# Ledger of designs, part 16: VHH binders against O-phospho-L-seryl-tRNA:Cys-tRNA synthase 1

Target 1, 364 residues: O-phospho-L-seryl-tRNA:Cys-tRNA synthase 1, of Archaeoglobus fulgidus (o30207)
Amino acid sequence: DFINIDPLQTGGKLTEEARQALLEWGDGYSVCDFCTTGRLDEIKTPPIHDFIHNQLPKFLGCDVARVTNGAREAKFAVMHSLAKKDAWVVMDENCHYSSYVAAERAGLNIALVPKTDYPDYAITPENFAQTIEETKKRGEVVLALITYPDGNYGNLPDVKKIAKVCSEYDVPLLVNGAYAIGRMPVSLKEIGADFIVGSGHKSMAASGPIGVMGMKEEWAEIVLRRSEKYKNKEVELLGCTARGATIITLMASFPHVRERIKRWDEEVEKARRFAAEMEKLGIKQLGDNPHNHDLMFFHAEVLYEISKKAKGGRFFLYRELKSRKIHGIKPGLTRYFKLSTYGLSDEEVDYVLNAFKEIIEKYS
Short names: E, the ipSAE of ESMFold2; O, the ipSAE of OpenDDE; V2, 0.75 times the mean of E and O plus 0.25 times the DockQ between their complexes.

## First folded at step 6 (VHH)

Design q07 (from s01 with E101S W102S S105E D107S; framework vhh_surovatamig_d1; at its last look DockQ between E and O 0.01; V2 from the best seeds 0.00; counts 0 for: pae O 15.2 > 2, placed apart)
Fold by OpenDDE, look of step 7:
Structure q07 (fold): chain B 364 residues (1-364), chain A 121 residues (1-121)
Amino acid sequence: as target 1 above (364 residues)
Amino acid sequence: EVQLVESGGGLVQPGGSLRLSCAASGFTFSDYWMSWVRQAPGKGLEWVATIKQDGSEKDYVDSVKGRFTISRDNAKKSLYLQMNSLRAEDTAVYYCARDYSSLYEGSFDYRGQGTLVTVSS
């Protein structure tokens, strides 16, 4: 009975279909009973094969797709496959820590594209180009990564232009769409990228961990190469990936997910309205303005000042929101916090806004 | 694109009968178990009945046993639910659902928009 505004959770709430599926397929190896070929993506019943080979590629706008144990596994798979001695990956400074760690794990050198300053924190095609160019002087750039949107500010970089830049430098592009795929319309082909990854548990109403990976056909032989000993096993997927409640819930929710992305404009408008009202309270939305994503980052100096005086200190906001059955702001945050309006009704949005208003008034 | 379209719902008196139909398209109908599920006002989704691909196996929730009959026509890509001796507690939106599970637990990946069945005097 709480309103949830946690960006990590708003897109990952299970559908009723997924919840029903979860009850039946909760055992970790329940799907494995139906695996006759040793390949998850070849399972016909449940229709995992159809999902991975027909539905998911269409949804992602790619040629070849897989499911993974999270977006992070997918990113690593790509990076590891393309890694060479002393090679470089170029990624935006707003990248998720998992992108960075994946690169480290893969043995890649990392060059970060700088973000612009407060309040925008934008990743520009120009800075991307410059970084690639400079990095190429240092070594071979085997991959570029763009976070779309980033999970800090909810900024949506111009991925089409970035893709063009990458193409001009002959660098393949991986789009991290962990906060996009399942929320908004996204197409690898339309972007012009080589790889695209998403998060099922963040943005596709599935139980985690689960991710999706899409690629152009020409990359399949490299990234999805098979073992020398086990000829049916794909090496980068460690032979098998999401094969329990995760894949079943993903599939069960997928019809809903396909439908809800059609209403993305409504979600954007909702976010913009929310941000506008917050601004009236002296709370500033940082990043893209106007904002184009449900994930928003706020600078709330007024709340920070309250925290200096309020009983409970910096935890006052969390407590006040909790008492109003609002969940999603982490305990201890006052000055800076992120939230999402994804999936909220207009009434719920108003309720949350009114809560902030009341809280500010209470401590004024 | 997978589509399931339910029909046949309506208002009926207690003790009355209705026959629901579901038209399936966008997939090989005969390859799948099919189910009916329902959602009563204020309640969660409830499994009602399931039928095997060839119709050789059927199962029902206990509350409808002896009253409801599930059937299918694979040539017509259609699923049916004959509901007899209807009760007030049968009032719900009824959904056609494509199953990927066994007879007893009724997990599905697709369902239609539903058809409303109201049983009232």
Scores: ipSAE 0.000, ipTM 0.214, lowest interface PAE 15.2, mean pLDDT 92
Fold by ESMFold2-Fast, scan of step 6:
Order: sequence, then structure tokens, then C-alpha cells
Structure q07 (fold): chain B 364 residues (1-364), chain A 121 residues (1-121)
Amino acid sequence: as target 1 above (364 residues)
Amino acid sequence: EVQLVESGGGLVQPGGSLRLSCAASGFTFSDYWMSWVRQAPGKGLEWVATIKQDGSEKDYVDSVKGRFTISRDNAKKSLYLQMNSLRAEDTAVYYCARDYSSLYEGSFDYRGQGTLVTVSS
């Protein structure tokens, strides 16, 4: 039983309900709005249709929602639907590589909004406005994308101001909430954006790949346009949504996920306490300060200095943490690393803090 | 695809010298910190040295500091390790490793096939 502090995994840990659902429904059944048959007729709590068309839109604060094969499919569906010859997408420099690659695949030119320098690494509304204005001189900007939060620093940019900027330039905005949706309250309507995307296996306690997307009603006619021959099949989803155990685990975890986001203030306080204690050890939290997310990026010069004299060099930290049953920091990282406290008990947080303290004391 | 190809290993007497080379391809070499890591027979991986993108920062494990020198040639997409005053304890397979391009990325995500260095009488 390891304590896992990997940001990619902390929000994706399955609920007990999802584990039981995986065992019961793990056979390779196709499960969707359009093709539930046979034994799948028995899935009534929640019914798939009600989950996708009623519960999910309320949760995302949007008009229309879908389940996808990962956040990647959702981003590509939006980008591909809006793509035009020689058109541009403006996206933040802290974006996940899959956002960049989705834009390339959609045939869009890409302009990156620069982040500020060390130690903040912020994406500002001002830099967003400047990048849109400069890019419009080169061609039509069909979409803007903001990563909220980013997966590197855990920074939460001012998305409401960014949405206002995009609106002033008549550019629709896609909020990539892979590390937000299922962890913290997020509402498309409150932000004032056009599209929102989440990752079930990162932040909604579901087996991967599974994602969610939400949008304003006006975009549904474009993004969710139907096949000319198969009138119940949506072109961008290649007919229908995600299939198999992934959607079943997402649905099984959903009641728990819907409730846990109400306790987001507790996760933020936990992260701030963790960061404050790490600072006392000489390990500095970078990015937003005060920090507003469970994903945190640290600068640990003290650990880098220890790596020069420790057995195994830079591999020492991974080995010391593993010996204490802590998983989540990659082998060879010492000077800079990211971690997440999401879903940890206070005792688990204290255990991790004490591990770092003991490691530093051992080599002092 | 990312490729790292090491060369220059061999048998050398204690106190001798060797220069290892690593040829990189499939990525923008000048964007990455680079490292040398080694694995002695029956042991785990050990980090040896790291060099910044522009060569301005170099760091070493204490056991090789003053004996080994890491360097790079971005135009040739090559990484080097000059090893002097070699000891029996330096016997290992030496791997060229791609380190991080930015502070938040993982390190040692790609390694070559390695080159064997044997320090023996």
C-alpha cells in the first residue's frame, strides 16, 4: 500500500462503486445512447441517457454534453469542427502536448500565449489579448484554448478575464479542465466560455481513456453534426461516444465525484499547508502563491545538493521515497518535481512531509 | 524517433583515460539538458554528470568531480564525457540520457544502448 502523489493518478483513483462496476461490467460490452442491448438493458442507475443528457450538463454548467474516448478526442472534435484553411488556434504555452498535437491534426496553425518567467509561470489575460491581436494579423483565429489549471505548475489563470478577452475579439474559448473537472467546482456558464473538456481517468475517478465535453447550445449544431446516412450518429465522435467499462466506471463514480468537489476548499488548504511545511525544509513551491490547486511544482536545491553525495546520485530521492512506500516522483528528479496532495488524508500528508524531513536530515 | 548512440568505451588500465561520445537524433538537441548515467555489473543506475542546454552549467556526482568532464557540441548534436584517472569502481555500462527541456518535465526519459567501460589491470 503505497501513498501515491503522482498528479496524473491522484484524481483518477477509482471509488469502491467504480471497482465493483468494473468487475461486474468489465466484459467488452458496447455501452452508449444508441446501442445498449441485451444484458446492458439492466444498467438503470443511472441510465446512460440521463447521465449524458441531464446530469453531465448540470455538472459542467453547460447546455449540451458528451462522453468521449479521453479528453484528447473531445479537444480534437472541437478543433476539427471549427478548422478552416489557413486558420489559427491560440493556446497557452502551459498546454498539454495533446492540445498542441490535436491542433496539428486538425490542420490549424498554432500561436502560443507565453507564460511569465520564474517563479510564477503565469498565463495572463494581457498576454492572451496580445497574442490574439498579433495572430489576427496573420489569419482568422477560429478558437482559443486555456489550460485550467495547467498540469505542470498547477496554476489557475484568471479564466473569467480570459473569456472576456476572447469574447471582445469574437473568438470562441475552449477551457481544458483535465485537472479541474471532478476535483473542483467548474461551470462553463460562470466562466463565460464556449467549450469545456475534462478527463475522467485524471480527475473523475474513472478508468481510462474517458473524457467529457460540454458546450453552449449554439455550438452543438456544428460540433455534434450528424451523419448524412446514419441520422443518430455524430460525425466528430465517429458515430457514438465511449464504450465499455470506462463509461460504466465514470457513471459509478459520478455521485461521489459530484459530492467531493464541494470539499475543494479543504483540498486547497491541504495543499497550502503542505507547501508551507516544504518551504521550512528549503523546498520552494513555484507558480501561483498563495497556491489554489492540489498540483504543486517545487524547486528543491537542497535535494539537488544531496544528490551529488548520495549513493546513486540523482536516483537517491526516488529510492528513499520508494523505501518509505511513497510513489509519484520520477526516478532522477531532485531539483524540480511536481506532486499532488489530492484525496490524501491529513495523516498521509503528514507522512509524506515527514519522509522529506527525514531524508534531508539523513544527509545533512 | 528519439535515438541516442554511445561510443568510445573499452578496456583501460587504472589511472587511464577514455572519451565517450553520444550522437543524438530525432529531437532538437539544443533544447535539452543532457546527462550521463552508468550501471555497474549487478548494480542499479547511478547518475554521473549533467549539462545545461548551452553548456553554461555542469554538475557531477562527487566521486567523479575533478576526474570527469561533460561537454556538448550542439551543432554536431553530440554529448561527450572525458574520463581521466579511471578507477576499478568506474567499470560500468555508460548511457547517454536525455534530461529535461523545461523545469517541469521528467528526466532521463530516453537512454541509448550504452557503451561498456572496463577498468582493469
Scores: ipSAE 0.653, ipTM 0.896, lowest interface PAE 1.6, mean pLDDT 90
Fold by ESMFold2, look of step 7:
Structure q07 (fold): chain B 364 residues (1-364), chain A 121 residues (1-121)
Amino acid sequence: as target 1 above (364 residues)
Amino acid sequence: EVQLVESGGGLVQPGGSLRLSCAASGFTFSDYWMSWVRQAPGKGLEWVATIKQDGSEKDYVDSVKGRFTISRDNAKKSLYLQMNSLRAEDTAVYYCARDYSSLYEGSFDYRGQGTLVTVSS
């Protein structure tokens, strides 16, 4: 009955299959209590082995995959396994905060690839190349990271060209696909990068925290290195990762997620229609134009001007949307905000658009 | 430095009353709309009430209309919330917030540390 336009929730809503699997398996459940091999990826009932070694590599377009406790842990595992004293990581300025914090935790020096200015806020292959070149003068660059798309503007950078740039500098590339994997088609092999990570709870209709990690075979010995003492345990994964509700719901939702990706063109067209209608109301869509993702960022000068005079001040938009059963724009935002149309019907999109129109008319 | 200090929270039975106060300093209080917001256990921040600079306009979330009254005293640089007919659902930390036309994602301009209101038998 409520329409949710929060990008964090639109790709993470559980399927009915996942809800049922949670009821059957989730209460008090831990797969480690029934594990006879000591490895999460070897558990055959529930069929985690098949998911990790057969289904997930095909889905990610990679050679080797694992499940982690959120995409942030997957990013840390890659960064930490490649970290060296005084080494650098190069990552885009649109990155999620957890990318930055993971690099700090891994002991890496950080160079940020600058985004372009208003209105695009883009990460270009040229700026990426320039930052790698300049950073190599300071020390060894062991990894690059690109956010695809970013969680602020919904920009999809030219990741194939960025991968070629990184290859030319002999720098492995990690693609942070937390808002891509499970929403849109994506393949590590087609991109030409070295690592890819995704978020189950953001984009794969799973209970969180859960993430997925894919890589080229050549990196498996480094990233999935074994303990000296506990030779069957992978050091970066602390032996085991996701257990119980998170892995169960991810696996239960996976067939649905594979099918919904096939409708990505419809999601992009829906987002573009929404943005075009918002432009008619004086609300400008920032970032990629034409836009290529469901996550959109808006500059709404008209709403800002209303907020200076409206009853409720800066909270007027939140209040007006909530009264119309629309959730997902944070309290206090008027001039700049993000939203997502992912998974909304055309009728729901029209309802949200009409709500913005009515709100502007009410305060005109 | 802008400061907002809330007080007046406590434990109260359903149907009871409390009066919250907010002492403001470090800015020209009379230039700003002021709001009360609350955070219920396990939920995000929710707007409760707002009052215009001169006190001439007030608004409330539907769930508290007729029960809560916002007021201000610009000479004392103080904001108030009279809460009557309290319900278990009103249990929350209540924050005084300065309304401001400069907005950015996920943040209020300024708020205090809050005062806890617990409505329970």
Scores: ipSAE 0.005, ipTM 0.356, lowest interface PAE 10.3, mean pLDDT 88
ESMFold2 (binder alone), look of step 7: mean pLDDT 83; pTM 0.845

Design q08 (from s01 with W102S Y104W S105E D107S; framework vhh_surovatamig_d1; at its last look DockQ between E and O 0.01; V2 from the best seeds 0.00; counts 0 for: pae O 14.7 > 2, placed apart)
Fold by ESMFold2, look of step 7:
Structure q08 (fold): chain B 364 residues (1-364), chain A 121 residues (1-121)
Amino acid sequence: as target 1 above (364 residues)
Amino acid sequence: EVQLVESGGGLVQPGGSLRLSCAASGFTFSDYWMSWVRQAPGKGLEWVATIKQDGSEKDYVDSVKGRFTISRDNAKKSLYLQMNSLRAEDTAVYYCARDYESLWEGSFDYRGQGTLVTVSS
């Protein structure tokens, strides 16, 4: 079996409970056998209603929650419900591409908050404020979005201060927590934002695609508006969302996920130890320093120089890691790559570190 | 200004041979490992072969070993791929690439339109 360091996968490994639930409930629209109202979120057996309306709001620290077919659909639902002709969304330059695409699909103009320069690539509250101020001169800003953390560098911006900035400009804030919810403690109320989104398959030990969406009560009428003709159906959710394997695995893993976020400090220390050891090998960690998330991005000039001479060229690193049963760095990357230590044992972290050390020594 | 221009593709019968060429300009050709990559209809990009700066080391994807030979002429700034015993599954657009850059997404540094190789009866 491989040690997987792909950030996309490290938070999405199914629990044993989820694997067993998948076997029981994995067929088609399995949960619909018990639907009495025509809405997914009202199904009481299995207890989807309790999960969505009781457990999930407590977990997200929000008033109202829903599940969606991936975090991208949750972002679109918020954006589209708030969209107006010629209106703007302000989002960080470190955003996931699906945030940008969701804004385009919603017909919104987009203003990007610039990141700082190499090596930090940070989104600062000051740049956020400047971009909102500039954009309000051009048109109505109906929403701001902050990625927390981003999926490139693993940076955790000062989201509380950014929320205060947005509040000062009377702009609602959407927190994209796809790499946070289910890995680390996150609360919408504690942040002071308006919407929060998470990824079940990235960070909540669920089979994908599934996402979670939380909001303040005041937004529910807008985002969860009902069809004129089909009065119990929520327009932005196209009536129903996850209806089988994805919701069942999310629910089955959820008790474990609630417990594992309590160990977040251990995950951060593990990532920092990994990064420190990589620095000793000449492999520089970019982004936040000290780093505050399991997702890390590295500038490895030493590995790039090796790639110029090694058999296999720039594929040498992939081959060397694969031969040591380490998966997660994309084929052909040597100079820049990202990885995640989330959920690895100390023994597994040491094994990966030793692999990098051995590879560098082999070619030096 | 880096340029890589592929040529030599065409329609060929199974079992046949083709020789692909790549003309390089705008950089010191002899400083770089060079590769051939291909994209078959409906598939993603696949690495085919790589050659060291001085030509002393070569490597191939398993499916073409023993059938394809990569070579280079640094004086002419040219890269070649001799393809023998061609099979239908070798049908693809072939690209010449510099194999010096590790891109974040893992893409090859290719610049040309490629050259189409079609292997069919």
Scores: ipSAE 0.000, ipTM 0.280, lowest interface PAE 12.3, mean pLDDT 89
Fold by ESMFold2-Fast, scan of step 6:
Structure q08 (fold): chain B 364 residues (1-364), chain A 121 residues (1-121)
Amino acid sequence: as target 1 above (364 residues)
Amino acid sequence: EVQLVESGGGLVQPGGSLRLSCAASGFTFSDYWMSWVRQAPGKGLEWVATIKQDGSEKDYVDSVKGRFTISRDNAKKSLYLQMNSLRAEDTAVYYCARDYESLWEGSFDYRGQGTLVTVSS
């Protein structure tokens, strides 16, 4: 009934296969990629071991993959494994707070690569190079992290060029693809990076928290090192996790996710059409132009001016959209807001565009 | 850790004045846009006023424009709302709110416990 344009939720909507799997397999199971007995061995869509060890590495374009309790656990596992006394991680200023917090928890010093100013908010290969060079004067740089795309502007930095920069400085690169993996084609090998992380509940039509992690074989010996006493337990993953419902929904959605990434150009075209129509209303799309992602950040002085005379002030936009059965813009946002067109039909896109048009006309 | 504490509310007669204060702690106050939001009994939230980090930009809902003045003291980590020519319609719980840094002025990522203003004879 409601149209949802919240970027945190548009890529995490469960498939019908995932909903059915949740009903059938939603009991409180502990899952393991080496499960060989019991009810979990009957899961064939896909089998757990095949999913983790064969299908997921192919999908991520990497040598070795794992599932984690969200993207944050994957980032911490990498950071903790590479951490050294007084060492640094270089990460982009557009990073999610969980990247920063993971570095703090790992005992790493943090250097932020600055974004450019309004209206672009870009993370450039040049700023990456400068930050790495400056940080190396202060200590060893054990890891770089790029958010691809970021969760505020939907900017897709030149990740191949950033990977080349990191390689030239002999720094391994982690690509945080929470808003890319499961939406668009992404390959670790094609990018030339060392690690890649995705979010199942943001972009792979799965219940949260669930994440995916991929890496080059050379890093697997370090990051996925085994317990000295318990030879089948990987230290950074703290052994087997009890997360049956989340991994099962991820696996059930996976065939659909593999197919939908092939239509990413349609989502980009949809986003560009939406942005062009918003521009006609005086609402400017900021960040990358032309835009290359479904997550878009808008500047709407027209809506901010309306908020001064509308009942409820700045809460007017949230209420007007809610009365039209549209969710996704936080209460109080008028001048600046982000939204996502991911997965919307053309009719739903037109409905949302018409809602903004009617709201502006109502108060003009 | 992050804390906003409102004070200065009370009972006042129509036409009277009150000055609300908000004491901030646990974050770099000077990095954020700040707002006042109110909720009248049985009604939804209403935005009242917003102020930029350095105090250079101030905006108000039309119903309070010319009567209310928002200000801040970054050294004291304090936000203020001077309310003049108070009306019965201004009766509400008033909240101090921090705007989210990465979205500039916008969503309120933290709101204090509020201070009650009652305008009645």
Scores: ipSAE 0.469, ipTM 0.818, lowest interface PAE 2.8, mean pLDDT 88
Fold by OpenDDE, look of step 7:
Structure q08 (fold): chain B 364 residues (1-364), chain A 121 residues (1-121)
Amino acid sequence: as target 1 above (364 residues)
Amino acid sequence: EVQLVESGGGLVQPGGSLRLSCAASGFTFSDYWMSWVRQAPGKGLEWVATIKQDGSEKDYVDSVKGRFTISRDNAKKSLYLQMNSLRAEDTAVYYCARDYESLWEGSFDYRGQGTLVTVSS
């Protein structure tokens, strides 16, 4: 009965259909009884094949798709497939730690595209181009990665322009859409990217861990190469990926997910309204302004000042919100915090706003 | 220049019917998915309905299913929305929108000026 404003959770709450599916398919190997070819993506009943080969590519705007154990596994699969000795990956400074770690694991050198300064923290096509150009002087750039949006600020870079830049430098582009796919309309082909990855448990109302991976047709033979010994197994997917509650809940929620992205403008408006009202309380929304995503990052100096005096110190905000049945702000945060308005009703948005107002007034 | 011009809005009583029209120009109408979206007072933009290029596929927001029908005439470069059994909650400015090439993408690159539909007793 709590209002949840945690960005990690707002897009991942299971639908009723997914919850029912979970009861039926909760056993870890429940799907495997239907696997006749040793390939998850070839299972006909339940219709996993149709989902992975027909529905998901259409949804992602790509040619070939797979499900993975999270977006991080998908990113690694791509990076590992393209990795060469002394090669480089160029990625935005706002990248998720999993992108960075994936690159390290793949043995790639990493060049970061710098973000702009406070308060925008933007990744620009110009800086992207410059970084690629400079990095190419140091070695071969085998991949570029853009986080769309980033999970820190909810910024949406100009991904089309970035794709053009990458194309001009003959560098393939991977779009990390962990906070986009399942929330907002996104198309690999429209962007002009080579790869796109998403998170089922973050943004597609599925049980985790699960991710999605999309690519252009020309990359399938590389990334989805098969084992020499096990001819039916795809090496980068370790032979099999999400094959239990994760894939079933993803599929069960998918009709809802397809529909809710059509209401993305409502979500953006909701976020903007929320940010505007927070501003009236002296709490500043950082990043893109106007903001174009439900994930928002706030600078709340007023709350920080309160934390210096309040009983419980820096934990006062968490306590106050919890007492009002609001969940999502991490304990101990006051000065800077993230939240999401995704899926909230107008009434719930107002409730959360009033909570912040009341809290500030209480300690004023 | 891409242009979308909506018409047919007005005042209607609950339970009444209206038919909205959209005239498109400046692009190959038959090459695009088309949609209707609406914005109620004090609310954000809401998707209402989408139709495929050849009209073979249609989709609706749940709240209007069974009441609204989207259609198009490619020869006339026109989009239509038949609204039956109108409710107070259907009150909004209705916009014609050019859609992406996917029924499920829910993105628009062009939108008209809108036509006001008011449902009131």
Scores: ipSAE 0.000, ipTM 0.238, lowest interface PAE 14.7, mean pLDDT 92
ESMFold2 (binder alone), look of step 7: mean pLDDT 83; pTM 0.841

